# Ledger of designs, part 487: VH-VL binders against q0aze0

Target 1, 268 residues: q0aze0
Amino acid sequence: MKIILVNNRFKENTEKKAQEIAGQLSALNVEVIIDNGLDEPYAGTVDFIMVLGGDGTMLRAARRYGQRAIPVLGVNMGTVGFLSNIEINELAEYLPLILREEYSLEARMMLEVAVFQQQSLLTRVFCLNELLLRSNSPRMLSFALEISGQKLEPYRGDGLIVSTTTGSTAYSLSAGGPIADPQLDAFIVTPVASHIINKRPLVVSPEREISLHLLEEREAIIGIDGQIKMDFGAENRVLIKRAPHPLLMVNLKAKPFFTSIDRSLQRQ
Short names: E, the ipSAE of ESMFold2; O, the ipSAE of OpenDDE; V2, 0.75 times the mean of E and O plus 0.25 times the DockQ between their complexes.

## First folded at step 23 (VH-VL)

Design SB11 (framework fv_inotuzumab; at its last look DockQ between E and O 0.80; V2 from the best seeds 0.83)
Fold by ESMFold2, look of step 23:
Structure SB11 (fold): chain C 268 residues (1-268), chain A 123 residues (1-123), chain B 112 residues (1-112)
Amino acid sequence: as target 1 above (268 residues)
Amino acid sequence: EVQLVQSGAEVKKPGASVKVSCKASGYTFDDYAIHWVRQAPGQGLEWIGGINTHTGDTYYRRKFQGRVTMTADTSTSTVYMELSSLRSEDTAVYYCARDESYFDYMSGTFDYWGQGTLVTVSS
Amino acid sequence: DVQVTQSPSSLSASVGDRVTITCRSSQSLVYSEGSTYLSWYLHKPGKAPQLLIYDVSRRLSGVPDRFSGSGSGTDFTLTISSLQPEDFATYYCMQATHFPITFGQGTKVEIK
């Protein structure tokens, strides 16, 4: 059995814990690969991914491995987030179940994001929470949104968020979007500081294709999961579709979403 | 609009402690980590550590481990850095700086800085 | 600790000159998905540092376009295409790919 342990680059105690867990697994004849983000993603066959950290660490794991249909377990090492399933001090309790593959899976929709220059594909990336289009200057953006070829009235403002339901509690929420049940598949399209008052958030079928491009030359940025940034100008467009594979989240411990919302929102 | 306002200059004796505050305004406090950077006279910039205001996690450069403590008070949007067992080489201007964060992720980019706090350690 | 070393340590230049400052890291600064956390700061005495360039080459909003950054891996460059009077300052590169965060030693740009 081969497991990837994903950790973050700054937290010294996370690295020590990852090495400790790797030792425990090796003693059980489990091959372990540690991914702190400095090396290329492991390309070979992997049975399980364990994320040691918070929701930000899970987002990186999802972008790197989410299209490979490998079970991914979130293990929180501090404050419980929306994407963690168990606490680090519970790992020993659940490890036998992991090794016996006695767990359920929850599918979480991901975005496939393709950025073009003129007609040429520059980059294709995947996203668990959201794509953010934003201005990179004091000037507001003027941009076009198309949904499956249907052109909406132009947008003017600071930008736009295209979110999954998983991302509904992240930037989209702060910009006025709805909280969505993460078990739904949908796009949530949330304007950022729209100059046009009539622009409301939209909930859109996951079967649609969303296209964005600027209507005036401006310096803009495409942000992916709040962590990846790409320059975006009048020569570019971006296409957003549902990714071919969802992220397969491991459930070992029941984590009721709806009863936890008030506690999580109090931290805003 | 965005501001980081630090507490005033301090004069301390060797062996004492200093606590510098950094009050944030004009942005969502939990969306940005706060780092502390100092510059001793005639020297370059030196990173001391940081605090992720969303998670509460702290990150200290090893040379300061054991004598630095960083805390955040979300209700007042204020971060504090306390440095103990002061030495003459701790004389410096201390800056707070914000760093875009997303949950436990931090970009490591310091886009807005406080005005600086001079801490003088003299006998 | 990852060292970042700037060259030159100081230089003299005239208004209108093209200025180039290099920053060399002891290890690659490439992180997951190609992210490279190398940034450049301007610092004048009595003022707080100011961010100019982040992610190697991305100019912070409001920074004049005469400032540009380039490089990859371990070698990075800040270029000022036409030096202005307000650009005489000390410049620092900073890496944040590796813990701990480290600054270059600085490059002082002085009036010739």
Scores: ipSAE 0.810, ipTM 0.901, lowest interface PAE 0.8, mean pLDDT 91
Fold by OpenDDE, look of step 23:
Structure SB11 (fold): chain C 268 residues (1-268), chain A 123 residues (1-123), chain B 112 residues (1-112)
Amino acid sequence: as target 1 above (268 residues)
Amino acid sequence: EVQLVQSGAEVKKPGASVKVSCKASGYTFDDYAIHWVRQAPGQGLEWIGGINTHTGDTYYRRKFQGRVTMTADTSTSTVYMELSSLRSEDTAVYYCARDESYFDYMSGTFDYWGQGTLVTVSS
Amino acid sequence: DVQVTQSPSSLSASVGDRVTITCRSSQSLVYSEGSTYLSWYLHKPGKAPQLLIYDVSRRLSGVPDRFSGSGSGTDFTLTISSLQPEDFATYYCMQATHFPITFGQGTKVEIK
């Protein structure tokens, strides 16, 4: 068995824990790769991914390895989040189950984001939470939204979020989007506006394609999962589809999503 | 308008503690991290640590671990940095700075800074 | 810790001059999917530091076009195409790819 441990470069405790876990696993004849983001993703075959940290660390892991159909377990290191399944102090208890592959999987839809310069593909990225289009200036953007070839009325505002149901509790929520059941596959299209919101959030079938482009010569930025940034101008187009493979999240412990989100909202 | 307003100058004796505040306004407080950077006389900028206001996670430079404590009060949109066991070498202007954050991710881009707080440690 | 070294430590220039400041890191600043957390700051005595450039080449909104950033890996450059009176200050590069965050030693741009 080969396992990747993903940790957070800014959290020394996660690094130390990764090393500790690696030692324990090695003693059990399990090969371990530690990924702190400073190196290229491990290209070899692996059987399991363990994420030590918060939701941001999970998102990084998802972008790096999600397309490989590998079970991914979120192990919370004492942070608030929605993507971890167990706590670090529970790992010892569940480790035998992990090694025996006695766990359930929850498929989470990911986005396939393709950015074009005219007709040329600039980049393609898979992400778990969302794509954010936002202005790079205090001025509002004017942009076109197309869904499966259907052109909507032009959007005007600070930006737009296209989120998965997983991402519904992230940026989309802050922008007024709905909370979505993570067991659903859908796009959530949430407008971002500092002024009057003239558009309602849309819940869109995962079978559809979403296209965005600017209607004026302004500078914008595309953000992916709050971690990747890309310049976006009038000559660019972004195409968003359902990723061909979902993220396979390991479910060792049942978590009541709606009870958890309700508690989380009360803290804000 | 985004603003970070720090508390006033402090004069402390060696061995004492100092607590500097940084009040944030003009943005959603818990969407960003706050870092602390200091500049000693005749020296450059030195990163001390940071706090994620959403998660409460703290990140301290090793040299300050055990002496520094950062806290956040969301009700007042204020971050605090407490430095204990003060030494003459701790004499510096201390700055708070805003950093974009996303859960446990930080961008490491300090786009807004406080005006600075002079902390003088002298016998 | 990752060492960040600026060059030069100081320089004298006149209004209208092209100014170039370099920043070299002891390790690559590339992280994960190609993100590079290198930023440039302007600092005047008695004032708060100001962000100029982030992510190597992204100019903060409101920052004049005469400021530009470039580079990759371990070598980075801040360029002021035409120095203005308000640009006389100390400039710092900062890396945030590696923990802990570290600054260059600074470059003081003085009036010739």
Scores: ipSAE 0.865, ipTM 0.931, lowest interface PAE 0.6, mean pLDDT 94
ESMFold2 (binder alone), look of step 23: mean pLDDT 91; pTM 0.945

Design SB12 (framework fv_inotuzumab; at its last look DockQ between E and O 0.83; V2 from the best seeds 0.82)
Fold by ESMFold2, look of step 23:
Structure SB12 (fold): chain C 268 residues (1-268), chain A 123 residues (1-123), chain B 112 residues (1-112)
Amino acid sequence: as target 1 above (268 residues)
Amino acid sequence: EVQLVQSGAEVKKPGASVKVSCKASGYTFDDYAIHWVRQAPGQGLEWIGGINTYTGDTYYRRKFQGRVTMTADTSTSTVYMELSSLRSEDTAVYYCARDEQYFDYMSGTFDYWGQGTLVTVSS
Amino acid sequence: DVQVTQSPSSLSASVGDRVTITCRSSQSLVYSEGSTYLSWYLHKPGKAPQLLIYDVSRRVSGVPDRFSGSGSGTDFTLTISSLQPEDFATYYCMQATHFPITFGQGTKVEIK
């Protein structure tokens, strides 16, 4: 059995804990790869991914490994989060179930994001929470949104968020989007500071293709899961589709989503 | 509009402690981590540590581990840095700086800084 | 700790000159998906540091276009294409890819 431990580059105690867990697993003849983000993603076959950290660490794991249909377990290291299933102090209790593969899986939709310059594909990236298109200057953007070939009236404002239901409690919520049950599959399209009054958030079938491009020269940025940034200009367009595979999140312990919403809302 | 306002200058004896405040305004407090950076006279910038204001997690440079404590008070949008067992080498201007965060992720970019707090340690 | 070394340590230049400051890291600053957490700050006596460039080459809104950043891996450059009187300052690079966060030692730019 081969497991990837994904951890955070800034948190020394997470690194120490990852090494300790790796030692315990190796004593049980489990092969362990530690991924702190500094090396290329492990390319070989892997049976299980354990994320040691908060939701930000889970987002990186999802981008790196989410399309490989590998079970992913979020392990809290004392942080607030929607995507963790167990606490680090509970790991020893649940380890036998992990090793026997006795757990359920919850699928979470991901985005496939393709950025073009002219007709050339520049990059393809996957995303668990959201894509943010935003202005990179004091001036607002004028941009076009197409959904499965249907051109909507132009947008004008600070930007746009295209979110999964998992991402509905992140930037999309702050911009006025709805909270969505992550068991639903959908795009949530949320304008950011729109100057066009009739632009409301949209909930869109996951089977649609969403396209964005600027209608005038402006400096903009595409943000992915709040962590990856790409320059975006009038020569670019982005296509957003449902990713081929969902993230497969491990359930060992029930974590009520609606209780977690209360905590998120209280922080605002 | 974004502002980080720090507490005033301090004069301390060796072995004492100092607590510097950094009050944030003009933005959503828990969207940004707060880092502390110091500059001793005639020297460069030195990162001390930071606090993720969403998770409450702290990150300290090893040389300060055990002497520094960073806390955040969301009700007042204020971060505190306390440095104990002061030495003459700790004489410096101490800056707070904000860093965009997303859950436990931090971008590592210090876009707004406080005005600085001079801490003088002398006998 | 990752060492970040700037060169030169100081320089004197005239208004209108092109100024180049180099920042060399003891380790690669490339992180997941190619993210490179290298930023440049301007620091004047008695003032707080000011962010100029982040993610190697991305200029902060409001920073004049005479400032540019470039580089990859371990070698990075800040360029001021035409030095202005207000550009007298000490410049620092900072890496945040590796823990702990570290600054270069600074480059003092003095106007002749």
Scores: ipSAE 0.820, ipTM 0.909, lowest interface PAE 0.9, mean pLDDT 91
Fold by OpenDDE, look of step 23:
Structure SB12 (fold): chain C 268 residues (1-268), chain A 123 residues (1-123), chain B 112 residues (1-112)
Amino acid sequence: as target 1 above (268 residues)
Amino acid sequence: EVQLVQSGAEVKKPGASVKVSCKASGYTFDDYAIHWVRQAPGQGLEWIGGINTYTGDTYYRRKFQGRVTMTADTSTSTVYMELSSLRSEDTAVYYCARDEQYFDYMSGTFDYWGQGTLVTVSS
Amino acid sequence: DVQVTQSPSSLSASVGDRVTITCRSSQSLVYSEGSTYLSWYLHKPGKAPQLLIYDVSRRVSGVPDRFSGSGSGTDFTLTISSLQPEDFATYYCMQATHFPITFGQGTKVEIK
């Protein structure tokens, strides 16, 4: 068995814990690779991914490895989040189950985000939470939204979020988007506007494709899961569709999503 | 308008502690981490540490671990940095700085800074 | 720790001059999916530091277009195409790819 441990470069305790866990796993004849983001993703075959940290760390792991259909377990290191399944102090208890592959999987839809310059593909990224289009200046953006070839009325505002249902409790929520059941596959399109609220959030079928481009000569930024940034101008377009593979999240411990969401809302 | 307003100058003796505050306004408090950077006389900028205002996680430079404590009060949108066992070499202007955060991720870009707080350590 | 070295440590220039400041890191600043956390700051005595450039080449809104950033991997450059009176200050590069965050030693731009 081969396991990747993903940790947070700024959290020394996660690095130390990763090393400790690696030692324990090695003693059980499990090969371990530690990924703190400073190196290229491991290209070889692995059987399991364990994420040590919060939701941001999980998002990084999802972007790096999610397309490979590998079970991913979130192990919370005592922080707040929605994407961890067990706590670090519970790992010893569940480790035998992990090694025996006695766990259930929850499929979470990911986005496939393709950014183009004219007809040329600039980049393609898979992400778990959302794509954000925002202005790079104090001025509002004017941009076009197309859904499966249907052109909506032009959007004017600070930006737009296209989120998965997983991402519904992230930045989309702060922008006024709905809370979505993580077991549901859908796009959530949430306008970001400080002064103009003329558009409502849209819940869109995962079978559809979403296209965005600017209607004016303005400079904008595309953000992916709050971690990747790239310039976006009038010559660019972005296409969003359901990723071909979902993230396979390991479910060792049942979590009551809806009973805990109210508590989290007070922190938003 | 985004503003970071720090507490006033401090004069301390060696061995004492100092607690500097940084009050944030003009934005959503828990969307941004706060870092602390100092500049000793005639020296450059030195990163001390940071705090995630959403998760409460702290990140300290190793040389300050054990002496520095950062806390955040969301009700007042204020971050505090306490430095203990003060030494003469701790004499510096201390700045707080805002950094965009996304859950436990920090962008590492300090887009707004406080006006600075002079801390003088002398016997 | 990742060492960040600026060059020069100081320079004298006149209004209208082209100024170039270099920042070299001891390790690559590329992180994960190609992000590079290198930023440039302007600092005047008695004032708060000011962010000029982030992510190597992204200019902050409101910063004059005479400021530009470039580079990759371990070598980065801040360029002021035409120095203005208000640009005389100390400039710092900062890396945040590696823990801990580290600054260059600074470059003081003085009036000739």
Scores: ipSAE 0.815, ipTM 0.916, lowest interface PAE 0.7, mean pLDDT 94
ESMFold2 (binder alone), look of step 23: mean pLDDT 91; pTM 0.944

Design SB13 (framework fv_inotuzumab; at its last look DockQ between E and O 0.72; V2 from the best seeds 0.80)
Fold by ESMFold2, look of step 23:
Structure SB13 (fold): chain C 268 residues (1-268), chain A 123 residues (1-123), chain B 112 residues (1-112)
Amino acid sequence: as target 1 above (268 residues)
Amino acid sequence: EVQLVQSGAEVKKPGASVKVSCKASGYTFDDYAIHWVRQAPGQGLEWIGGINTFTGDTYYRRKFQGRVTMTADTSTSTVYMELSSLRSEDTAVYYCARDESYFDYLSGTFDYWGQGTLVTVSS
Amino acid sequence: DVQVTQSPSSLSASVGDRVTITCRSSQSLVYSEGSTYLSWYLHKPGKAPQLLIYDVSRRLSGVPDRFSGSGSGTDFTLTISSLQPEDFATYYCMQATHFPITFGQGTKVEIK
């Protein structure tokens, strides 16, 4: 069995525990690859991914590995988030179940995001929580939203969020979007500080394609999962659709999403 | 308006401790980590460490590990840095700076800084 | 620790001059998905440092467009296209890709 342990670039915060866990697993004849983000993603065959950290670390793991249909377990090292399943001090208890593959999987929809300059593809990325289009100046944006080729009335404001249901409790919530059950597949389209009062958040079928482009020359930024930033201007367009594969999240311990919603509201 | 307001200048003897505060306003406190950076006379900027106010995680440069403690009080939107076993080489202006976070992720960008706190260590 | 080295340590210039400052890292500053955590700060005595450029080339909102950043991997440059009186200061690059976070030694830009 081959496992990737994902931690972050400030490795002294989590690296000691990742090395300790790697040693424990190696003693059980489990091959371990440690991924702190400084090296290229491991390209070989992997059976399981263990994320040591919070939701931010899980988001990076999802972008790197989520399209490979590999089970991913969130192991909390501090504040419990929406994407961790067990605490680090519980790992020894659950390790036998992991090794025997005695767990269930929960699928979480991901976004496929393609950014163009004119007609040339600049980049294609995957996203677990949201794409954020925002102004990079004191001026508001004017931009167009198309859903499956249908042009909506122009938007004006600070930007727009296109979120998965998993991302509904992150930036989308702060911007006035609904909390969505993460077991549903949908896009949630949430305007940010719209100057057009009749622009409501939209919940959109995952079979749709979403397109955004600016209607005026302005400095803007596309943000992916709050971690990846790309310049976005009048020469650019972004296309968003459901990614080919969901993130496969491991469930070892029941985690009540609906009773934890109050904590999400406190984060606002 | 985003502001980071630090406590006033301190004069300390070698071997003592100093605790500098950094009070944040004008933004959501736990969306940003707070870092501490110092500048000794005639020297450049030196990163000391930081605290992720969302997770409570601390990150200390190795040379300060064991002498520095950073804490955050979300009810007052204030971060504290305490440096112990002071030496004359610790004489510096100490700055706090914020760094956008997203859960446990840090952007590594210090967009707003406090005004600085002069700490003088002399016998 | 990753060392970042600035060049020059100081320079003398007149208002209107084009100024370039380089920052060289002992290791690549490229992280996951190409993110490169290299930023530039302006610092005047008695004032707080001020962010100018982050992510190599991204200008902070409100920073004049005479400031630009460029580079990749290990080599980075801050350019001031036409120096103004308020630009006489010390400039620092900072890397945050690797722990610990480190600054360059600074470049003092003085009046000629």
Scores: ipSAE 0.782, ipTM 0.897, lowest interface PAE 1.0, mean pLDDT 90
Fold by OpenDDE, look of step 23:
Structure SB13 (fold): chain C 268 residues (1-268), chain A 123 residues (1-123), chain B 112 residues (1-112)
Amino acid sequence: as target 1 above (268 residues)
Amino acid sequence: EVQLVQSGAEVKKPGASVKVSCKASGYTFDDYAIHWVRQAPGQGLEWIGGINTFTGDTYYRRKFQGRVTMTADTSTSTVYMELSSLRSEDTAVYYCARDESYFDYLSGTFDYWGQGTLVTVSS
Amino acid sequence: DVQVTQSPSSLSASVGDRVTITCRSSQSLVYSEGSTYLSWYLHKPGKAPQLLIYDVSRRLSGVPDRFSGSGSGTDFTLTISSLQPEDFATYYCMQATHFPITFGQGTKVEIK
């Protein structure tokens, strides 16, 4: 068995724990690779991914390895989040099950984001939470939204979020988007504005394609999962589809999503 | 308008503690982390640590671990940095700075800074 | 810790001059998916530091076009195409790819 441990470079405790876990697994004849993001993703075959940290770390792991159909377990290191399944102090209890591959999997839809320069593909990225289009200045953007070839009325505002149901509790929520059941597959399209906008968030079938482009000569930025930034201008177009493969999240214990989100709203 | 307003100058004795505040306004408080950077006389900028206002996670430079404590009060949109066991070498202007954050991810880009707080440690 | 070294430590220039400041890191600053967390700051005595450039080459909104950033891996450059009176200050590069965050020693740009 081969396992990747993903940790957070700014959280020393996660790195230390990764090394500790690696030692324990090695003693059980399990090969371990530690990924702190400073190296290229491991290109070889692996059987399991364990993420030590919060949701941001999970998102990084998802972008790096999610397309490979590998079970991914979120292990919370004492932080706030929605994507971890167990706590670090529970790992010892569940480790035998992990090694025997006795666990359930929950498929989470990911986005396939393609950015074009005219007709040329610039980059393609898979992500778990959302794509954000936002202005690179205090001025509002004017942009076009197309869904499966249907052109909507032009959007005008600070930006737009296209989120998965997993991402509904992230940036989309802050922008007034709906909270979505993570067991659903859907796009959530949430407008972002510093003023009142009459446009409502859209819940869109995962079978559809979403296209965005600017309607004026203005500089914007594409953000992916709050971690990747890309310049976006009038000559660019972004196409968003459902990723061909979902992220396979390991479910070792039940998580009461709606109870948890209700609690989290008290913090905001 | 985004603003970070720090507390006033402090004069302390060696061995004492100092607590500097940084009040944030003009943006959603828990969408950004706050870092602390200092500049001693005649020296450059030195990163002390940071706090994620959303998760509460703290990130301290090793040399300050055990002496520094950062806290955040979301009700007042204020971050605090407390430095204990003060030494003459701790005499510096201390700055707070805003950093874009996303859960446990930090961008490491300090786009807004406080005006600075002079902390003088002298016998 | 990752060491960040600026060059020169100081320079004298006149209004209208082209100014170039270099920042070299002891390790690559490339992070996951090609992100590089290198930023440039302007600092005047008695004032708060100001962000100029982030992610190597991204200019903060409101920052004049005369400021530009470039580089990759371990070598980075801040360029002021035409120095203005308000640009006389100390400039710092900062890396945030590696923990802990570290600054260059600074480059003081003085009037000739």
Scores: ipSAE 0.873, ipTM 0.934, lowest interface PAE 0.6, mean pLDDT 94
ESMFold2 (binder alone), look of step 23: mean pLDDT 91; pTM 0.943

